VH-VL binders against Matrin-3 (MATR3). Designs and how they scored, part 22

Target 1, 76 residues: Matrin-3 (MATR3), of Homo sapiens (Human) (p43243r398to473)
Amino acid sequence: RVVHIMDFQRGKNLRYQLLQLVEPFGVISNHLILNKINEAFIEMATTEDAQAAVDYYTTTPALVFGKPVRVHLSQK
Short names: E, the ipSAE of ESMFold2; O, the ipSAE of OpenDDE; V2, 0.75 times the mean of E and O plus 0.25 times the DockQ between their complexes.

## First folded at step 14 (VH-VL; framework fv_traxivitug)

Design z6 (from y1 with heavy chain Q53Y, light chain N26E; at its last look DockQ between E and O 0.80; V2 from the best seeds 0.00; counts 0 for: pae E 3.8 > 2)
Fold by ESMFold2, look of step 14:
Structure z6 (fold): chain C 76 residues (1-76), chain A 120 residues (1-120), chain B 107 residues (1-107)
Amino acid sequence: as target 1 above (76 residues)
Amino acid sequence: QVQLVESGGTLVQPGGSLRLSCAASGFTFSSYWMTWVRQAPGKGLEWVADIKYDGSEKYYVDSVEGRFTISRDNAKNSLFLQMNSLRPEDTAVYFCARDSPGWYDYFDYWGQGTLVTVSS
Amino acid sequence: QSVLTQPPSVSVAPGKTARITCGGDEIGSESVHWYQQKPGQAPILVVYKDSERPSGIPERFSGSNSGNTATLTISRVEAGDEADYYCQVWDTDTDYVFGGGTKVTVL
């Protein structure tokens, strides 16, 4: 039930930019942003919500500050 | 034995330019993000700029963005800060610091600093 | 976290305990790091990730972080502990932030 986002760069409002990618799909219970490796982990309240977000970005580009990022379902 | 040695600090006129250098030794320089932190006389610490281990990402405090450029030469184990359009409020001791590896966000080794004075 | 609040000074007698606070809204959710700086010298990392000590830092230095306050504790204070102490975090929006510093005076 964790969405894994990669390939962004740090910047002002980064947290907002990352969280808004998944907020339409459900409630976010936790998040972790690792700025040194450009990865974030966003835990959704349900596995179904996380899967819905990942499925959506399979066909629709996920953008942070207008640049593409990768979105996957985490093994965690 | 990790060492960081800054150089290049001197007196400059407002509007002038100055290039600071930091020589690194005792660790794999190309594996670490590197940082500049400054301290105005009698004041606290202020982060200035940070650069990714391969030089591909650079970040600045708002007050210096567009005027300062951080850079590195991994073949020479050297970190640089090009300071343009200097102002009196840029007067400070400038420290070179090693940013922590991996997922952590602290500065584990610091140089002794180099003093930049911007005044007429 | 864009502002970290530290008291300007703390006075402590030799052999006693100094507690230096670093205030920030929900700072307990951040990793807080602490630096010691003696006059005319570079800062030295004394505590990182709230409570870890680097090699060579005495066990007298300890840290905690919860709620809105992180605390650096120096037990059995020695004259050599007289210095300025800074807390520091990283934030996604403001990047690296230092507290204003606390002067520890050993009387």
Scores: ipSAE 0.242, ipTM 0.817, lowest interface PAE 3.8, mean pLDDT 90
Fold by OpenDDE, look of step 14:
Structure z6 (fold): chain C 76 residues (1-76), chain A 120 residues (1-120), chain B 107 residues (1-107)
Amino acid sequence: as target 1 above (76 residues)
Amino acid sequence: QVQLVESGGTLVQPGGSLRLSCAASGFTFSSYWMTWVRQAPGKGLEWVADIKYDGSEKYYVDSVEGRFTISRDNAKNSLFLQMNSLRPEDTAVYFCARDSPGWYDYFDYWGQGTLVTVSS
Amino acid sequence: QSVLTQPPSVSVAPGKTARITCGGDEIGSESVHWYQQKPGQAPILVVYKDSERPSGIPERFSGSNSGNTATLTISRVEAGDEADYYCQVWDTDTDYVFGGGTKVTVL
């Protein structure tokens, strides 16, 4: 139930921007942001919510600071 | 062994410009984020800017944004800090620091620093 | 936003234990790193990722976290341990943040 976000860049309120990508799909229980490799892991309350977020961004571009990022379901 | 050697620090007047250099050796320079940290006389440490290993990302503390430019030349194992529109509050020892390997953000190696004095 | 608070000074007798605290709201969620700096010298990493010690740093140096407070512990303090010590974290909203520094005096 972890959403994996990749290819973002740093900016003001980065945490907020990243969490806002998945917040509409359910409750966020935890998150980890790895700036050096431009990756973030966001744990959702349910697997269904995480999958819903990933499914949504398969057809709709996910943007952070106006730049596209990749969103995948993590096995972590 | 890892070595970082800063140079270029000198006395300049307010509004002036200065370019600092950092010569790196003892490691694969192009594989690391590099950072400038400064320390005003008698004060603490302050992060100034960092740059990604390939130079594709650059970030700055707010107080220097638009005035300072960080850059690197990986072929020459060199890090630079171009400082424009200098202010007295920019007076400090400027350290070149290597950002740690991996995804944690700490500085595992530091140079001895170079003193920049901005005064009329 | 993020502020790391350290005591300005700590005094300790030789052979005793010094404890330097670093307080902040993000200490519970971010890894803390510690640097030693002697006058006219570059900072030296002495503890990273809360409790890990770089090669060459004596085992007398240790780090720990509890709640919103990180602590650098220097056991069996020596005269050579007299220095300024800084804690540091990285946060997505504030980037790199250093504590104000603690002057450790060996009596």
Scores: ipSAE 0.745, ipTM 0.934, lowest interface PAE 0.8, mean pLDDT 95
ESMFold2 (binder alone), look of step 14: mean pLDDT 93; pTM 0.948

## First folded at step 15 (VH-VL; framework fv_traxivitug)

Design a1 (at its last look DockQ between E and O 0.68; V2 from the best seeds 0.00; counts 0 for: pae E 2.5 > 2)
Fold by OpenDDE, look of step 15:
Structure a1 (fold): chain C 76 residues (1-76), chain A 121 residues (1-121), chain B 107 residues (1-107)
Amino acid sequence: as target 1 above (76 residues)
Amino acid sequence: QVQLVESGGTLVQPGGSLRLSCAASGFTFSSYWMTWVRQAPGKGLEWVADIRQDGSEKYYVDSVEGRFTISRDNAKNSLFLQMNSLRPEDTAVYFCAKDSPGWTYDYFDYWGQGTLVTVSS
Amino acid sequence: QSVLTQPPSVSVAPGKTARITCGGDNIGSERVHWYQQKPGQAPILVVYKDSERPSGIPERFSGSNSGNTATLTISRVEAGDEADYYCQVWDTDTDYVFGGGTKVTVL
């Protein structure tokens, strides 16, 4: 139930920007931002919510600071 | 034995330019983010800029954005800070700092002795 | 807008324990790092990731972090421990953030 976000860059309120990508799909229970490798892991309350977010961004571009980022389901 | 040696700090007039250098040794320079941190006389530490291993990403504190440029030459194990349109408030000792290993919890595990930049008319 | 608050100064007698606090909103959920800086010298990392100690740093230096306060503890204080100490975090909103620093005086 972890959403993996990749290829973002730093900017003001980065945490907010990243969490906003998945917040509409359910409750966020935890998150980890690895800024040095431009990756973030966001744990959702349910697997269904995480999957819903990933499915949505399969056909709709996910943007952070106007730049496209990759969104995948993580096993972590 | 990690070593970071800054150079280039001197007295300049407001509006002037200066280029700082940092010579790194004792570690794989190209494998780490590198950072400039400054300290005004009698004041605390302030992050200024950092640069990704390959130079593809550069970030700055707001007060220097548009005036300072961080760069690196991995072949020469060197870090640079080009400072333009200098202001009196830029007066500080500028430290070269090595970013922490790993992917998380950014800190600076090694620092140089610093080089003093004085901006005064 | 993370702000790290440190006391300006801490005085301690030799052989006693010094505690330097670093306050911040929900700082306990972040990883705090500590640097020692003596006059005219470069900062030295003394504690990282709340409580880990770099090689070469005496075990007299320890760290903790919970709630809204991180603490650097220096036990069996020596004259050589007199220095400025800075806490630091990475903040996703403001990048690198340092505390204001604490001057530790050994009486």
Scores: ipSAE 0.659, ipTM 0.921, lowest interface PAE 0.9, mean pLDDT 95
Fold by ESMFold2, look of step 15:
Structure a1 (fold): chain C 76 residues (1-76), chain A 121 residues (1-121), chain B 107 residues (1-107)
Amino acid sequence: as target 1 above (76 residues)
Amino acid sequence: QVQLVESGGTLVQPGGSLRLSCAASGFTFSSYWMTWVRQAPGKGLEWVADIRQDGSEKYYVDSVEGRFTISRDNAKNSLFLQMNSLRPEDTAVYFCAKDSPGWTYDYFDYWGQGTLVTVSS
Amino acid sequence: QSVLTQPPSVSVAPGKTARITCGGDNIGSERVHWYQQKPGQAPILVVYKDSERPSGIPERFSGSNSGNTATLTISRVEAGDEADYYCQVWDTDTDYVFGGGTKVTVL
């Protein structure tokens, strides 16, 4: 039930930008941002919500500061 | 022994340009982000810029963005700061610093002795 | 954390304890690092991640961080501890931020 986001850059309001990508799909229960490797893990309340987010970004580009990022389901 | 040696600081006029260098030794230079920090005479420390291990990401304090360019040459273990459109408020000792290891931005574990840049007419 | 507030100076007698504060809104949720700088010299890291010491830093240097205040504590102060001390955090909005510095005078 964890969404994994990769390939972003640091910048003002990065946390908000990352959370905003998945907030439309459900409740967020936790998150972790590993800034130097540009990876984030966002835990949703349900696996269905996390899958919905990942599925959406399969067909619609996910953007952070106007640049594409990768969005996957995590095994965590 | 980790060593960082800055060079290139001198007196320049406002609007001028200057390139600073930092020679690194005693660690695997290409494995770490590198940073410039400055200190105006009698003042505190101010972060200026940093650069990712491979040079693909560069970040600057707002007051220098668009005027300064950080770069690195991993083959020569060298860090650079190109400073254009210099202003009197850029007058400072400029330190080269090695960033901490790990996956988050944290601290600077080694510093050079600095090089003085004076911007005055 | 856009601003880290430090007292400009602290005076301490030899053998006594100096406490240098670093104030910031909810700084207890940040990792705070401390540097010592002697006149004309480069800063050196003396405490990192609130309370860890680098190799070679004596145990009389310690740190804590809770609520709105981080503190560097120097026990059994020696003349050689006279220096400027800076706190530092990383912040997503402003990147690396240093406090204004505290001059410790050993009298």
Scores: ipSAE 0.340, ipTM 0.843, lowest interface PAE 2.5, mean pLDDT 92
ESMFold2 (binder alone), look of step 15: mean pLDDT 92; pTM 0.940

Design a2 (from z4 with heavy chain K52R; at its last fold request DockQ between E and O 0.75; V2 from the best seeds 0.61)
Fold by ESMFold2, look of step 15:
Structure a2 (fold): chain C 76 residues (1-76), chain A 121 residues (1-121), chain B 107 residues (1-107)
Amino acid sequence: as target 1 above (76 residues)
Amino acid sequence: QVQLVESGGTLVQPGGSLRLSCAASGFTFSSYWMTWVRQAPGKGLEWVADIRQDGSEKYYVDSVEGRFTISRDNAKNSLFLQMNSLRPEDTAVYFCARDSPGWTYDYFDYWGQGTLVTVSS
Amino acid sequence: QSVLTQPPSVSVAPGKTARITCGGDNIGSESVHWYQQKPGQAPILVVYKDSERPSGIPERFSGSNSGNTATLTISRVEAGDEADYYCQVWDTDTDYVFGGGTKVTVL
């Protein structure tokens, strides 16, 4: 139920930009941003919400500061 | 033993250009982000720019964006700062610093002794 | 953290404790780092990640960070501790930010 976002760049309002990518799909319970490796993990309340976000960005580009980022469902 | 040695600071006229160098030794240079920090006479420290290990990401303080270019040559263990369109406000001692290791931007663990850039008419 | 506020100076008697503050809105949620700089010299890291001490920095140097204030504490102050001290954070919105510096005078 974790959305994994990659390939972004640091910059003002990065946290907001990342969270708003998944906010339309459900409640965010936690997040972790690993800034130097340009990866973020956003935990949704349900796996269905996380999957909905990932599915949407399969056909619609996810953009951070106008640049494409990769969005995946995180696995263990 | 980590060593950082800056060079290239001198007196220049407003509107002029200058290139600073930093020679690194005692560590694997290509494994670290590198940073320039400056200090105007009698003033505090100001972060200027940093650059990713492979040179693919470069970030600048707003006041130098578009005028300064940070670069690195990992084969020569060297960090550079190209400064164009210099202003009196750019007068400072420029320090080369090594960024902390790890997955987050944190602190600067080793610093050079600095090189003085004076911009005046 | 767009601004880190430090007092311009503190005075402390030898053997006493100096406390240097670094103020910022909710700075307790950030990692705060501290540098010592003597006249004409490069800064050196004395505390990082709020309270960690680099190798070679004496235990007299310690740090704390909560709420809106981070503090560098120098116990049993010696004449050799006379220097400028800077706090520093990194944040996604403001990038690297240094405080204005605090001159510690040992009298």
Scores: ipSAE 0.443, ipTM 0.870, lowest interface PAE 1.9, mean pLDDT 92
Fold by OpenDDE, fold request of step 18:
Structure a2 (fold): chain C 76 residues (1-76), chain A 121 residues (1-121), chain B 107 residues (1-107)
Amino acid sequence: as target 1 above (76 residues)
Amino acid sequence: QVQLVESGGTLVQPGGSLRLSCAASGFTFSSYWMTWVRQAPGKGLEWVADIRQDGSEKYYVDSVEGRFTISRDNAKNSLFLQMNSLRPEDTAVYFCARDSPGWTYDYFDYWGQGTLVTVSS
Amino acid sequence: QSVLTQPPSVSVAPGKTARITCGGDNIGSESVHWYQQKPGQAPILVVYKDSERPSGIPERFSGSNSGNTATLTISRVEAGDEADYYCQVWDTDTDYVFGGGTKVTVL
């Protein structure tokens, strides 16, 4: 139930921007931002919510500061 | 042992330009984010800019955005800070710092002795 | 937006314990790092990730972080511990943030 976001760059309100990508799909229980490798892990309350987020971005581009990012379901 | 040695600091007039250098040794330079931190006389530490290992990402404190450019030459184990349109408030000792190893935390485990930049008319 | 607040100065007698605080909103949820800087010298990392010590740093240096306050503790203070101490965190909005620094005077 972890959403893996990759390829973002730093910017103002980065945490907010990242969480905003998945917030519409459910409750966020935890998150980890790895700035040095441009990756973030966002734990959702349920696997279904995490999957819904990932599914959505398979057809809709996910953007952070106007730049496309990759969104995947993580097993971590 | 890890060593960072800054150079290039001098007296310049407002509006002038200056290029700082940092020579790194004792570690795999290309494996680390590198950072410039400055300290105005009698003041605290302020992050200025950092650069990704491969130079593909560069970030700056707002007050220097558009005026300063951080760069690196991994083949020469060197970090640079090109400072243009200098202002009196840019007067400071500029430190070269190595970003923390790993992916999860952001601190500076090694610092150089710094080089003094004085901007004054 | 993150602001780290440190007392401007702390005085301590030799052999006693110095405590340097670093205040910040919910700073306990962040990783706090501490640097020692003596006059005319480079900063030295003395505590990282709230409570870990780099190799070569004496056990007299310790750190804690909870709630709205991180603390650097220097036990059995020596004259050589007289220096400025800075706390630092990473903030997603402002990148690296330093406290204002605390001058520790050994009496």
Scores: ipSAE 0.694, ipTM 0.927, lowest interface PAE 0.8, mean pLDDT 95
ESMFold2 (binder alone), look of step 15: mean pLDDT 92; pTM 0.940
OpenDDE, look of step 15: ipSAE 0.670; ipTM 0.923
ESMFold2, fold request of step 18: ipSAE 0.423, 0.211, 0.274; ipTM 0.864, 0.804, 0.819
ESMFold2 (binder alone), fold request of step 18: mean pLDDT 92, 92, 92; pTM 0.935, 0.941, 0.942
OpenDDE, fold request of step 18: ipSAE 0.690, 0.677; ipTM 0.926, 0.925

Design a3 (at its last look DockQ between E and O 0.77; V2 from the best seeds 0.00; counts 0 for: pae E 2.7 > 2)
Fold by OpenDDE, look of step 15:
Structure a3 (fold): chain C 76 residues (1-76), chain A 121 residues (1-121), chain B 107 residues (1-107)
Amino acid sequence: as target 1 above (76 residues)
Amino acid sequence: QVQLVESGGTLVQPGGSLRLSCAASGFTFSSYWMTWVRQAPGKGLEWVADIRQDGSEKYYVDSVEGRFTISRDNAKNSLFLQMNSLRPEDTAVYFCAKDSPGWVYDYFDYWGQGTLVTVSS
Amino acid sequence: QSVLTQPPSVSVAPGKTARITCGGDNIGSERVHWYQQKPGQAPILVVYKDSERPSGIPERFSGSNSGNTATLTISRVEAGDEADYYCQVWDTDTDYVFGGGTKVTVL
């Protein structure tokens, strides 16, 4: 139930920007931002919510600071 | 034995330019983010800029954005800070700092002795 | 806008324990790092990731972090421990953030 976000860059309110990508799909229970490798892991309350977010961004570009990022389901 | 040696700090007039250098040794320079941190006389530490291993990403504190440029030459194990349009408030000792290993919890595990930049008319 | 608050100064007698606090909103959920800086010298990392100690740093230096306060503890204080101490975190909103620093005086 972890959403993996990749290829973002730093900017003001980065945490907010990243969490906003998945917030509409359910409750966020935890998150980890690895800024040095431009990756973030966001744990959702349910697997269904995490999957819904990933499915949505399969056909709709996810943007952080106007730049496209990759969104995948992670087992971490 | 990690070593970081800054150079280039001197007295300049407001509006002037200066280029700082940092010579690194004792570690794989190209494998780490590198950072400039400054300290005004009698004041605390302030992050200024950092640069990704390959130079593809550069970030700055707001007060120097548009005036300072961080760069690196991995072949020469060197870090640079080009400072333009200098202001009196830029007066500080500028430290070269090595970013922490790994991807998480950014800190600086090694620092140079610093080089003093004085901006005054 | 993360702000790290440190006391400006801490005085301690030799052989006693010094405690330097670093306050911040929900700082306990972040990882705090500590640096020692003596006059005219480069900062030295003394504690990282709340409580880990770099090689070469005496075990007299320890760290903790919970709630809204991180603490650097220096036990059996020596004259050589007199220095400025800075806490630091990475903040996703403001990048690297340092505390204001604490001057530790050994009486």
Scores: ipSAE 0.665, ipTM 0.922, lowest interface PAE 0.9, mean pLDDT 95
Fold by ESMFold2, look of step 15:
Structure a3 (fold): chain C 76 residues (1-76), chain A 121 residues (1-121), chain B 107 residues (1-107)
Amino acid sequence: as target 1 above (76 residues)
Amino acid sequence: QVQLVESGGTLVQPGGSLRLSCAASGFTFSSYWMTWVRQAPGKGLEWVADIRQDGSEKYYVDSVEGRFTISRDNAKNSLFLQMNSLRPEDTAVYFCAKDSPGWVYDYFDYWGQGTLVTVSS
Amino acid sequence: QSVLTQPPSVSVAPGKTARITCGGDNIGSERVHWYQQKPGQAPILVVYKDSERPSGIPERFSGSNSGNTATLTISRVEAGDEADYYCQVWDTDTDYVFGGGTKVTVL
């Protein structure tokens, strides 16, 4: 139920930019940003919500500050 | 033991340029982000810039962005700050600092003694 | 977190406790770090991640962080604790921010 986002860079409103990528797909219960390695983990209330976000970004480019980022389900 | 030694601070006119250096020893320099922090006379500490261990990411406080360039030479264990278009408000002691280990931006565990930059006409 | 507010000074008698505050809107959600700086010297890290101490820092130094206030506490204050103390956070929106500093005077 965790969405894994990679390849972003530090910047104003980064937290908002990351959360808004998945917020339309469900309730966010937790998040962790490992900004020195440009990875974030966003836990959603259900696995279905997380899968919906990842599926959407298979077809539609995910952008943070106008730059593409990678979006996967976390392997946990 | 970890040592950071800054150099290059001097008197310079407004609009001038200056390059600061920081020589590092006692740790694996190429494994850490490095930072410049400044302190105007009689004032507090202000973060200026930092740079990723491989040099691929550089970040600056808004007041110096576009005027200052941080860089590093990992083969020489050296950190640099190129300061262009200097202003009187850039007058400060400039400290070289080692960023904390780990996956997040956090704290500065080691500091140099600083080098004084004075911008005055 | 564009500004961290510290009192300009704190006076404390030897053997007593000094408390240095660092105010910020919801600073309790941040990790707060503290530095000691003596005149003409570089800062030294004394507390990090709200309450952790680096090796070599006496247990008399402690920290807490909740709500809108982080606090550095120096118990059993000694003359050698007289210095300026700065709090610091990192935030995604404002980057590294230092407080204005607190001068601790040991009477």
Scores: ipSAE 0.341, ipTM 0.841, lowest interface PAE 2.7, mean pLDDT 92
ESMFold2 (binder alone), look of step 15: mean pLDDT 92; pTM 0.942

Design a4 (from z1 with light chain D95E; at its last look DockQ between E and O 0.73; V2 from the best seeds 0.00; counts 0 for: pae E 3.7 > 2)
Fold by OpenDDE, look of step 15:
Structure a4 (fold): chain C 76 residues (1-76), chain A 120 residues (1-120), chain B 107 residues (1-107)
Amino acid sequence: as target 1 above (76 residues)
Amino acid sequence: QVQLVESGGTLVQPGGSLRLSCAASGFTFSSYWMTWVRQAPGKGLEWVADIRQDGSEKYYVDSVEGRFTISRDNAKNSLFLQMNSLRPEDTAVYFCAKDSPGWYDYFDYWGQGTLVTVSS
Amino acid sequence: QSVLTQPPSVSVAPGKTARITCGGDNIGSERVHWYQQKPGQAPILVVYKDSERPSGIPERFSGSNSGNTATLTISRVEAGDEADYYCQVWDTDTEYVFGGGTKVTVL
């Protein structure tokens, strides 16, 4: 139930920007931002919510600061 | 035996420019983010700028944005900080810092620093 | 925006234990790192990721982090431990943030 976001760059309110990508799909339980490798892991309350977010961004581009990022389901 | 040696610090007038250099050795320079941190006389540490391994990303503290440029030459194991439009508040010892291994954001090695003094 | 608060100074007798606190809102959820800086010298990493110790740093140095406070503990303090100590985190809004520093004096 972890959403993996990749290829973002740093900027003001980065946490907010990243969380906003998945917030519409359910409750966020936890998150980890690894800016050195431009990756973030967002744990959703349910697997279904995480999957819904990932499914949505398969057809709709996910943007952070106007730049496209990759969104995948993580087993981590 | 990681070594970081800063150079270029000197006295400059307000509005002047200065280029700092950092010579790195003892590690694979091109594999790490590199950072400049400064310390005003008698004050604490302040992050200034960092640069990604390949130079594709550069970030700055707000107070130097638009005035300072961080760059690197991996072939020469060198880090640079071009400082333009210098202000008295930029007076500080500037440290070259090696970013940590892995994902975490700390500095495992520091140079001795080079003093930049901006004064009329 | 994010502020790390350290006491300006801590005095300790030789052989005793010094504790340096670093306060911040929910700092316990972040990874805290500590640096030692002696006069005219470069900072040295003494604790990273809350409680891990770099090679070459004595076991007398330890760290903890929970709630709103991170703590650097120096046991069996020696004269050579007299220095400034800085805590540091990475914050998504302000990026790299240092505490104000703590001067440790060995009496």
Scores: ipSAE 0.679, ipTM 0.924, lowest interface PAE 0.9, mean pLDDT 95
Fold by ESMFold2, look of step 15:
Structure a4 (fold): chain C 76 residues (1-76), chain A 120 residues (1-120), chain B 107 residues (1-107)
Amino acid sequence: as target 1 above (76 residues)
Amino acid sequence: QVQLVESGGTLVQPGGSLRLSCAASGFTFSSYWMTWVRQAPGKGLEWVADIRQDGSEKYYVDSVEGRFTISRDNAKNSLFLQMNSLRPEDTAVYFCAKDSPGWYDYFDYWGQGTLVTVSS
Amino acid sequence: QSVLTQPPSVSVAPGKTARITCGGDNIGSERVHWYQQKPGQAPILVVYKDSERPSGIPERFSGSNSGNTATLTISRVEAGDEADYYCQVWDTDTEYVFGGGTKVTVL
């Protein structure tokens, strides 16, 4: 039930930018941002919420600071 | 065996420029992000800048953005900080620090520091 | 401006436990790292990722992080533990940030 986001760059307000990508799909229970490899993991309350977010971004661009990022379902 | 040795700190006039160096040994320098952290006399630690292992990404604290430039020479195992338009508030001991080997953002080895004084 | 709040000082008797706090809004969602600095010396890492110890750091040093407070705990404190201690996080708004430091005085 973890959303994996990749390919973003560091920047002011990065946490907000990342969290708002998945907030419309459910409650966020935890998150981890690994700035040295440009990856983040956002744990949703349910697996359904995480899958809904990933499915949405399959056809709709996920943007951080106006630039595309990749969004996948993680099983961590 | 990791060793970081800073040099170049001295007295400089406000508005002046100074270049700091950090010589690294005991690890594969080109595989790690490198960082400058400073400490004003009698004060705490302040992150100044860091640089990606290949030099492609550089980040600065707001107060030095546009005035300081971090750089590295991986062939010479050296990290640099070019400081321009120096101000009295830049007075500090400047430490070279090695970033962690993993995904987490901490500094596992530090140099002894070099003192920069901006006065008169 | 410290966005991580540490008490300026902590006094502790030898053999007792020192607890050094690091306060920050929702700091429990961050990974907190701790450094020891003795006068005239470089900082050294004593705890990382909230509760892990580098090789060579005694198990008397431990850490925790929950809610709005991270804590460095030094049990069975020794005179050699007298130093300044700094917490540090990476914050997406301000990048790397250190707490203001806590001076631990033994006795």
Scores: ipSAE 0.164, ipTM 0.783, lowest interface PAE 3.7, mean pLDDT 89
ESMFold2 (binder alone), look of step 15: mean pLDDT 91; pTM 0.937

